VHH binders against q99177. Designs and how they scored, part 3

Target 1, 341 residues: q99177
Amino acid sequence: MKRGESQAPDAIFGQSRAFALSDSSVNPDVIEYLKSVRQEALRTNAISIKNHMNLQKRTRHKSSMYDDEDEGALKRHAISPSLIRLQRNVEIWVRWFNSVKATVLTNAYEFTGYEDETLDLLLLFLKNYLEDMPSKCTTVEKIISVLNQHSFPEKAEEKEENLQIDEEWAKNILVRLEKTKIDSVEDVKKVITEGDKHELVGYNQWFQYLINNEPQHTTFHEKITSKQLWVLIKYMSNTWIKEIHKKGRHYRRLQDWLFYILVHTPERVTAEYTSILRDLGKKCLELIQKKPVEAHENKITLPKEMAELNVEIPAAVENMTITELTVSVIAVNYGQKDLIE

## First folded at step 1 (VHH)

Design e10 (framework vhh_8emy_2)
Fold by ESMFold2-Fast, scan of step 1:
Structure e10 (fold): chain B 341 residues (1-341), chain A 122 residues (1-122)
Amino acid sequence: as target 1 above (341 residues)
Amino acid sequence: QVQLQESGGGLVQPGSSLRLSCAASGFTFSKYAMHWVRQAPGKGPEWVSSISSSGDYTNYATSVKGRFSISRDNPSKTLYLQMNSLRPEDSAVYYCARELDYGGNSEIFDYRGQGTQVTVSS
């Protein structure tokens, strides 16, 4: 019995077989298929409405629309300073990026996601949460005992504005602590720093995670699995790259995450994943053409962890923007050079 | 901020009925297709049923078709699952899920609630 074959066709035709719940979890393919059908229907309606509106606009502003189309066509084929800059630097920028990527991926050093001051703040919050619990099991009492042996700095409260921790964070940490052997405060720190292996679900949860946490190499092995990586690339394409390009809220943090995403994107990907990358590349190119930002004002910065590797930044890379790097990497490394030609 | 709150689960005997509810907030409920997903102990998540944004189209997993009925009330922003002729194999935590349609690119589903436990035992 094939996973999707036994259920999806029957569901489509309004006929269903009586099947017991199996250990093979046969329904994920059905969920994906049904979602794609729903999404196609929504896109068709949206496209239809958009095309109707465009047709009406063209009818009312016929001469202006034709003039805009002619100007647009000339602009796309004309030599653009932004496009010239991209074409001249793409090979140098991508070679530099590939050298950084190789260094990061083969680095033998362990990365740490939190500074000692941040860890102390997290430990203090956890201690207070556990002590205030209405009921305490043996495991909770043991954890409290361990935390009581730690020396907490009195200046922690002033740093809390940048740390979006709450009761749900503490609950999630406790679940992992209850499944882990805890003999010292270092064991508690390890549970906090190793991250949550449970999948974050949906746009808002991922967005909050990204803006509240600095990107780390280890996160891409422990929390951001292959499936989540492609979800995040879609979010970059749909919204976050525009926020980065215009220097919106959290642009520096999102830029750092995008750099890590590019580093951890596999060298060889399926046709479906190539399409996702192409969409991101197209969006980057659109942003570069429509609203050129002075390179010196939107300079790429290395994420904190990568900066510690003391990689050299050539003059040609010094003024590169993340939007320019992103389309360059997609064009060169993933066979999409037609985007910049 | 998107919130989904499931309720209505419980312990029942085989052949009994239960009605699950999901209260939605933080998004335009009437614009999104909705799903019910369940997860039994030691097993992966399994899709149970879906309903279109208008409520005009519904689909069901083969194992529940004819026994379960999905519905929605867009004015009250509530999703329902009527479960009839319950069997021991229906025992699971039930989650409601919103179909993600973000910027023209969709994801499989978004479920955030704690779920509601259904236990069918004699």
Scores: ipSAE 0.000, ipTM 0.117, lowest interface PAE 18.9, mean pLDDT 70

Design e11 (framework vhh_8emy_2)
Fold by ESMFold2-Fast, scan of step 1:
Structure e11 (fold): chain B 341 residues (1-341), chain A 124 residues (1-124)
Amino acid sequence: as target 1 above (341 residues)
Amino acid sequence: QVQLQESGGGLVQPGSSLRLSCAASGFTFRSYAMHWVRQAPGKGPEWVSSISGSGGDTNYATSVKGRFSISRDNPSKTLYLQMNSLRPEDSAVYYCAVDYEDLWTTLEEYFQHRGQGTQVTVSS
């Protein structure tokens, strides 16, 4: 329940500017209306992207962001178009990301473990997956027989579609079920609820896990401990961010994992962990400066689970890349603004 | 700090024209969309018009479409609203606003200006 403590930076920012507005004579109704117009514009653009995937380049980028060179913070960046683009968009990109992070973590807070209804949906999905297998071994047949003894609630098939569970989850559970003695549906439930008992060690094991498994919010509670999260951030910094930036093998899967890692990184961290984030931010800046990629072709995509949370990429942030977002989040949210100045 | 100063309002007869100006400072004018919003006494605020940072895209409320024209001069950091064929219903205080957001300042600072807007009265 202590989520308010993680929001301290946002509260401080609000207070620091209060006195600057004391002389304002603007009607409060006008301010609220302007805020609603801003939100409506962002919503309309997001719907347009969702409904019209082939937007013309001019329609997406008429804001003139890239042709302004003379004012403010732009003077603090190198002459590189990529760095100018980063500086102009950092606040908009991070604001969007912070809203997504709040949405995901709010859902995380409401998760108190596996509810009976959620377990029944997971069991039904697993049963259907196993029954559809073309080559059933004796172990699979035994698991199906055990699941057939369970009474599924009415409308379970309808609700299963809303969980966004895919075949990779079922394959992973099956591997664990094959190594476990299953005599009842309670044994199957225990395998599902206990999470993966195998602790991954080292770069090669984690890399194979990430490329073979889709990121899900529950993975960050069941498999990825706080210690492992920081290990993964180091791996991102050392090798994986370069693969993502260059559109190397598995770049989309690694991008999805990086997005979830950023979401699950705590808002308040130690100096040692800040240093780890700073290293990742520096690597992102290096990649942006030394090998700019065409943002139109390498724009960010979101993990499948985000669609269930009605998270979408609005037109205002449509053409950002994960490398640009990552350094922006590190610079703004973790006090590393010198990286972008 | 963002500073916006509206001017050009006045008392005019129906059918007349007025040109409103908004002088901007404290931000990168060319990079941000700008808006005109009006509020008549006893009524809620009404969005009038918007223009993109480059000036390439404009949009208008249905009530003013074909009569009003929004433009900007980025070198002089000035926003304009050309109002033609003015009607009594156009009487309001007119405000300019910037679509500027920054996590290092309050949202209020980016949607406020320190002026009172500019009063337009259309009366015979």
Scores: ipSAE 0.000, ipTM 0.251, lowest interface PAE 16.6, mean pLDDT 70

Design e2 (framework vhh_8emy_2)
Fold by ESMFold2-Fast, scan of step 1:
Structure e2 (fold): chain B 341 residues (1-341), chain A 120 residues (1-120)
Amino acid sequence: as target 1 above (341 residues)
Amino acid sequence: QVQLQESGGGLVQPGSSLRLSCAASGFTFSSYGMHWVRQAPGKGPEWVSSISGSGSYTNYATSVKGRFSISRDNPSKTLYLQMNSLRPEDSAVYYCAREGYSSGWFLDYRGQGTQVTVSS
């Protein structure tokens, strides 16, 4: 077919020919194709089906991504360039994230305290040595004394060959034990596993905490309980992801917290929790489509603690944004692939 | 260097089927999303369908959803469009197009096109 052949004899348009759409050297057919592709289309979002049907009936629209869009054939449905970018990169981005998550969580064991087995050994350690302590000492004084000795009972020593108790973690728990009321050895387990007894409650307290403190793995074991993690994900969905996406005053700090939240979100979750993640994914997709940001201006960065583990962002995922990563992780790791189809 | 060559068009009756092919060369085919775009006489270009580099994600224009199917064979570097239940309004020149990569989110190369005419 020789219809559509340009007067300048360019049968196949190179990357350079598509570079400047207003350039007279670019074929008008190419400009029209690019304009049609840039029009927004929301077929992959089930809740937007009514809005999509209304948009489909319109003959002219301007894209929020491109201010130079003067027309489009929206009744013939066009796909968002942001969705195309997600679909192209989702497998590479999530594979990278999963490798980072595995590395970070493995190293975090040495910083964040004890897995259940190590905790049981610590309680056995405490119980065995408390029996030999003077009866005139309080339980708190006995526990502090034992922890300061960095010593283990003989019956637990064979397992301790495979398990390490970090000295800095032990020092941190001692500070917390001195500041909290301890009535029994079981209270030690609560201090270690349940975090600070002065719990943060509500949106304002959590927001102030997040913007004023750097994220650390210890926080996700000591202060951010399982229940509180899901509350924070809801706050991300409702408010904070928008601040991150538009580069608000606290976007870098909130981005670091979001990265930690994704790392610490469990692999297996209930249907109810899957719905919470889906809501966050939908919000991310909405922000990407309606208010796109150039990737080179909003590149993902690793939180300081994770960067200290020699985790790198490879060139293949360098231009990824946290909003794109978040919806990708939710879609692939939590069975919500229809969000990006 | 990048080349896209469409084939498989022709004159068919309403209700008929056609399969279009696009042979790609000069680039790593599996690394790029691909699109089908059509242009009917006296009308502007209309986006028809897209497929991701892996083939895992596909999208369709409302006008063709349920009738057309996009697919790709990365080993043979070929893109396909299976068109079923063809209608007179499907008559157009069909172009295979490559998704832009480093310079923006747009189509950077297209083929010469293949003519599809649906008429009695």
Scores: ipSAE 0.000, ipTM 0.162, lowest interface PAE 18.1, mean pLDDT 66

Design e3 (framework vhh_8emy_2)
Fold by ESMFold2-Fast, scan of step 1:
Structure e3 (fold): chain B 341 residues (1-341), chain A 122 residues (1-122)
Amino acid sequence: as target 1 above (341 residues)
Amino acid sequence: QVQLQESGGGLVQPGSSLRLSCAASGFTFSDYWMHWVRQAPGKGPEWVSSISSSGGSTNYATSVKGRFSISRDNPSKTLYLQMNSLRPEDSAVYYCARVKDYYGSGSYPDYRGQGTQVTVSS
């Protein structure tokens, strides 16, 4: 019923039951004095914590200015026109993007339905596997627990039928799940989508694949695993976003791939993945500040598959660049708003 | 050979209901997941609903959830889509489809019917 150890009451009031506090044998002045002392201690600690936090913020700000003097000057005395443009449009740009993402994923042909159905069948397989085990398997039980927490019901009809589950596929999934730390249904989905396929390895192979192939939603199920998605985001940060921003060779194709990457990036990500996204956002911000975008030349174009959905493009979005969209999405959707403040 | 034949489409007013049927032959219907997919003029195909081999598991696109109901009758080898509270944006050719490979990433229909036209007039 208690929130935990850090919320434990003090030795006088926390350990005593209500009877002791209401007991007339205890002098009310003593209780009132002890409450006053506790209140004074809490107040002193709160002030110390606040002062420490303020000092920490000041140190971080000074460090940032020391490391990048030009950026600090722009932030304090001259906000760049590019940053003003970004700050004015970020909410409209991200709202539009989220609308497009929702529309696209709803129309991505069985994507959501397939995933739910696959998870249901996997859950049924795991329950049957566990029941047939001569001893309890902790890993399988943990996976079943995670899936059940997602409100997956026990399907009585399916429990009574002989569902055709590929035994080799199911065993491969189980092996991969055992190698993976499972904390959420999203972790299970990642394992299911990462097939034992011949993967492209390294920057050069992926670059050649991207420039020679148009992005499609199916590619993010069949070719680009969850692990590889984050590798591609790193390649975007290190090399490709610069080529897109300067309108280098292949910028149109790479821009389409970046848009698909943003659409297919999960809503909930770990701290490590947030760091990867932050790096991309910082690179985008650097590029738009060093090379401002020309309004009359900047027309964002949706990839063919997405454009067919007749999504309305508001005036504020018409002249948006993919670089501006990328940092906006990272800042708003992934809790990195300090990048654009 | 595998054959799927849709029926039940037509011209209706907004707020009306329609029940689509799909007669299957040439395969063991009760062994396969089945889907309903629709395609409006000038747009790509949109997945509408899926049903497991037993009928115990069903899924729906967000745009139709709460309005449409998928069901099947394995003895008669027939798939159904009950469409309630129809809207102009539901106007499309509706296809039933058999799932080729449920266990692979990118599980797509290997056979589709000829489709049945649903038109919801304003």
Scores: ipSAE 0.000, ipTM 0.129, lowest interface PAE 18.5, mean pLDDT 69

Design e4 (framework vhh_8emy_2)
Fold by ESMFold2-Fast, scan of step 1:
Structure e4 (fold): chain B 341 residues (1-341), chain A 121 residues (1-121)
Amino acid sequence: as target 1 above (341 residues)
Amino acid sequence: QVQLQESGGGLVQPGSSLRLSCAASGFTFDDYAMHWVRQAPGKGPEWVSSISWSGGSTNYATSVKGRFSISRDNPSKTLYLQMNSLRPEDSAVYYCAKGRLTMIEGYFDYRGQGTQVTVSS
């Protein structure tokens, strides 16, 4: 037993630590993965031993120009177990993913905006909150005058009294309203419906945001614009997919973000965007080939929000990794099948 | 305990009409947005239509717009879906779903057992 380590075993993997002072600080998933790699190496060595025995019987015949082991020719003609697994399951995996994507986008995005009457209740709550303030600045007075020009439904006052709105919401909205040019009720509605649109810039700001915030569909509506989506896909390709595949410190959170990114990537994209997706697909394929997936090793889990939509998970999907799903989706949905064939 | 009881489904021919009903209990019906969601065999759930707490705002999926009409009767705590010009692709189990007072959460709470609609010749 070690000091503090037994109290939060799930946190050990995620903790930033210069050195592991105890063997119990090593993540069980890492140990299992290392055992899996060793087992794969043993299987590979067994095949190599059989080939060595066969080659020993043929060492009397020398190839004139070729090495006894033409690694390039062997790699070109050999299909890895990981690639066979991918080719076998790609259609089932992508069909399932497309079902999840359709369910998510239909339920979340065909009706993701505020309802006009819910907006009216929020506007009325905000108006009453501001009017009740004991001290008002000129900006607050202007906002009140704009809200007074709006026609509220007859029963809005009655309904607003029953609405469970946090006063903290009104305080946060006011901060944003004070930073925004407000000329009409439509400007107030935009502040309420659009959320905090402070644009995150660069790798470090996005990385900190992703690891500190759980992915939600509303984030892709309010904060991740179409241009920013493609920036995040580039970061996935260049850095984060490798971290996910090797089960690095933030892999669970980044995996959930990647799943949301795949769901929110449009079905029809430009040639430039297809190129970005192809790069991610190539990186996924490279990782799968260098670090093979074993049966019962890394399994995909749906983010909580998506799991609540009751989409069935076929048996073939249970053992799928996010890296395998990512290259499969890119290959099938974006016309890049040559990546896996 | 929130309870939603759907009814009005059945077997009809293409071009026919059906009116679905959802009886709500266990919550303040007139404080919540309500939704119709359908699920066909072998497919995930598909959002069909939504209505605000008062009935003043309605939205429809593109596939049903102009054919379906959502409405509610707050005094009787009942949600309706009038379905006109039914097509084979409308065949599904139809569920009514309760929304939340805030749009911060992006999921539907399916409390009903659904009503089967089959459009076949």
Scores: ipSAE 0.000, ipTM 0.291, lowest interface PAE 11.0, mean pLDDT 72

Design e5 (framework vhh_8emy_2)
Fold by ESMFold2-Fast, scan of step 1:
Structure e5 (fold): chain B 341 residues (1-341), chain A 123 residues (1-123)
Amino acid sequence: as target 1 above (341 residues)
Amino acid sequence: QVQLQESGGGLVQPGSSLRLSCAASGFTFSNYAMHWVRQAPGKGPEWVSSISGSGDSTNYATSVKGRFSISRDNPSKTLYLQMNSLRPEDSAVYYCATPHEVYKSIQDAFDYRGQGTQVTVSS
């Protein structure tokens, strides 16, 4: 075997992406059609990028949204090593991102819902977690009693590791179970399958939610609606972005959430929303120039859910940081190229 | 046991409209994305449209984009497909399916699909 190009690979995406849909349990005809739909989505986005680049190069004007706050500062930006790096890589970074966005959105409908087998695995994990607790209150004991009435298949125990669940998931479910009247295993299943319907309000509640939960597509359809999406972009711009490259779990989670926020931001937005995106782009640019970070140490990572889709970062776009990607996407996809020129 | 029941098909002329319905039972409908899949005589199944569990996101096959509209009513556990500007090539048996049925074997999908609803576009 030689490590050569034996096929016409997806130049931006690794071939491994195809394997998630090419499972032996799925009919090849259905997979071929779904791949055809994916290729059309990718092609449409590529055409959009090309048209956008052509339009921007023809006009070569400062955007009507451009804000020249400091002429001296803007002239100094042109000599920054960080800005030069950004300018050289922006087109390849955005092309890769747009391909990922198309893939993720095309597969969003395929990762929702719970099978009975999956529910049994979740219930079994929860039962084991609760039984291992060092101190049990009467509520926990009642939940264990209810779960003990459920018939668990032996095979469920062996597949538990594939669900990306841990003690933190179990703790979050337990908090919701403690606030809910539980009389049967169906009540427990309902708590597990139904999202928390309480609307999060304000900076602190959203910050705690984001750092304590993994980003996933269902969240953007059920909890982060269009209004909340723009609120989160404002919070990111105003406070979270300037600390996003700090070491620690909280900042890694914020990076993952920012990536998903970019994926779920609509391609066409009003002037008002373009202004909000431009503000975030300016903050990212300021961070890149005033507080440069070692790219190798701060390189972008894909959220856990995207690993399941076999979406990978190609060597050509390695060492890109989330702030570099964010300003690049805003500049190219939303007509703000003056930010990086 | 998962049960899906399609209805609303019929014989119509080219350029006509039809609205298909799918009544779901035996599972938590609002937690699952739903799909419309069609199969013409002598052809394999063709994915037509998808909708997320919340209803906020929709996708369409290129051949039906701009003509068909997918929607759902979670309280009544019903999925809909509004078909406008129908063409002879849209003639097929239409089935509703869960994501599990689309991403597992077609044999698994058959066990959970209803009998389908026949759409014939002809003069």
Scores: ipSAE 0.000, ipTM 0.124, lowest interface PAE 16.8, mean pLDDT 69

Design e6 (framework vhh_8emy_2)
Fold by ESMFold2-Fast, scan of step 1:
Structure e6 (fold): chain B 341 residues (1-341), chain A 123 residues (1-123)
Amino acid sequence: as target 1 above (341 residues)
Amino acid sequence: QVQLQESGGGLVQPGSSLRLSCAASGFTFSRYDMHWVRQAPGKGPEWVSSISTSGGSTNYATSVKGRFSISRDNPSKTLYLQMNSLRPEDSAVYYCARSYDYIWGSYEPFDYRGQGTQVTVSS
C-alpha cells in the first residue's frame, strides 16, 4: 500500500499484464540504469560508442599488423572442437535452413486485404476451430453462438480448405476476442480486420510481448515491420541469444522467435544491417566457444507453425543448435564467412 | 557527449498542471525512443511514460494514464510531459531517459538520463 520500495519492472513500464506475468520474468534494467548513471560505467559506454563510430572510418591500423600475424599462427594448430563441428556442418545446416525458409515464406498466408469472401472463409475457419476445442469456456461458447448467427455461403466449406491459415491464427484471434466485448458477427469481423496495430516501444515491451506470444507470420506483417525487425535482431545480439544458449527460463519461446526472425530477414541488406547481423554472429561464436554445445540436450526445435508444414529434418540438422544455425546463416547467406574460417 | 536536461518542475497545489521539458544534445534525438521516469523520496524509480521515435506511439503507467501526456518535437530536440490534475502522490524528481539504440554499440536498454527536475504537489 504505502510501500517505499520500487514497483515490479513490468509495473514500472506501465504494462497492463502485471498480474498475468511471472515476477521472475521481468527485467529490472530501469532500476539498475538509474542507480548506476552517475558511475563512470555509463561514461565508459559513451566512450565505447564513440570508438565504435570512429572504427567506421576506412583507415588501416599500423600497429595491428603484427597482432594479425600472431593470431594467424595460433589458428593453424589450435581451433576449438566447437568451431570444428561448426565448420564441418555449416553447408548442410544452411542448405536445410534455406529450404525451410523457402517453404515457410511461399506457404505463408498474407492478410493484405479483407474482402467479404475472404472474411467469410476466415470466420468459417475460426468457427470450426472453436467447435473442435476439447474444452470450451463461457467466452468460447458465446463466440460460437455469435458465429452461428452468420449466414455462410453454401460453398464456403470447399474454399476454406484452400486457405493457408492454421490453428495458431485462430488462437491469436481468440486471445483478442476474449479481451473485446463481442455481441455480433460485426464485432468479430472488426477484431479480424483491425489487427493488432499497437506499436511496441523499447526493450521491455518487446521482451514481454515475445515471451507471452507465439511467433506467427501475421506478426511479421502486422507488428514487426522492417524497422522493428532490426531492433529485435539487436536485442537478440545483446541479451536474448545468451539466454537461449544457456537454456534460461524463456529459451524455448525466444528460440522460436529467433528462428522466425532469421526466416523473415531479407536476403539482400544494406551495409548497416550487415554490420548488425555480423555483431549477432560474433556473439553466437563467442557463446559457442565459451560454453560448448551438448547436442543431445540443446537440439533445435521448429516453431509449432513451421513444424506443421511437414518439413523434413535431416540427421545432420537434428543435432544442430539455434546458436550454431544463427552464426552459420549469417556467415553463408550474408557474406561473413571469415567469422567461421 | 550525450546530455539530457530537464526543466519545468516546481511547487504546485493539488489539481494544478505542469509541463516538463527535456532538452537533448550530443546525439540524433529523432533516432531514439524517449521516456519519463520519476522517483519519490524513500521509493525506487517508477516508469511514467514512453514515446516512439516518430511520436506515433505512446504508453503510460496506470497511475498517470488519462492525466499525463507525453510528446516530442524532433526538430527542436525536446521531449515534453504535460501533467494535469496533479496529486500529492505525483511529488517526485522527474527524469528524462533515453532508450538504447543498438546502431551505436551500447547494450543497455536505457543508457542515459538527465539530472532530474523536482515536482512537489502540496497544499
Scores: ipSAE 0.000, ipTM 0.173, lowest interface PAE 15.7, mean pLDDT 71

Design e7 (framework vhh_8emy_2)
Fold by ESMFold2-Fast, scan of step 1:
Structure e7 (fold): chain B 341 residues (1-341), chain A 121 residues (1-121)
Amino acid sequence: as target 1 above (341 residues)
Amino acid sequence: QVQLQESGGGLVQPGSSLRLSCAASGFTFSSYEMHWVRQAPGKGPEWVSSISGGGSNTNYATSVKGRFSISRDNPSKTLYLQMNSLRPEDSAVYYCAKARYFDWLLPMDVRGQGTQVTVSS
């Protein structure tokens, strides 16, 4: 492959990105100066005298036979027991989850997933199918033009002749392509890997689908496209995580769907998507603090498909809830550690 | 880890019946559409039949429609092809294949070793 020439004006964009990503480093001399200022303030006679008077007053009260003052209630609770439990276990829980996620995704897409080689074979088959059409509309001609700009490996051309790909597959893909704006081969790849011609719309349709169907990895290829994934995460945050946490009527099915959603959420996300995840994490924290978990009530269970992979559940993970796992994954994997600090 | 093992082939007379089996392991059998594909010596592979993961939807090549019946037993992770009224042109090595999610993509390397069916006098 040869490089293209010319770039968009990067000076303004480079400066905007540099400004957004720039972190101000403080000179060590400034840090030392601030420490010295604090130390001088602490050494001021007035502050020292007040501290001494406060200690003296408490000592007198303790030594008094008439001490009716509650000395123990300086503050109620700064950090809940549930948050302490999260802080202690978050790294172990997330490392376990990341191990499970890697195993699950490897097994789900091990041999016949949307790997680059397989995708090239599908694109080549589609190109040949479209070129062989007796009559071509403007849209078909544009798709062929886009596919002709893609560099196919010689191995893909050889292997395509040996594949049994049904013409019905190509016809179904073409129906979706005709409804989609196609400007590049990446748009065609997206239709093949993410497009679903029967998109569910709105809360009620998705809720009915989720409670009536077991989650499967294949669903995240065809039905739960990238845009729908984020819609479902919003529904989790607004409604379903509360039902899961309180163990409502459909909690087991919704819990399984949430586990699949966490597995299929991309490792790298935009600031907008980070905000969506943060909202879910905040809701999880609220629920955990309002209704703390009890060890005998809360054994994590893997969805049926994932459980068949014989992944080990360590003792530290055994009593974890999906709500605790969800906020832990968001905090560690998506840079939101302040939620649990 | 994905394993497919075909069996049940043999030499039979025209008009006879034969039942092929495919034992699957290493994946969640009930979640995948399964296919039967055949290949005669010196010819390319020919798709024969497919069955959905739940077993409710079946499809057949025109050449075998009304004679062959595909079925599956998800608890035992086994795929079947019941072949009736066999013809000499049905002679081929029959392969079991695991499909991808959409419309009958059959990767070469998801097939088992096959089972030979010969229909001859």
Scores: ipSAE 0.000, ipTM 0.143, lowest interface PAE 16.3, mean pLDDT 71

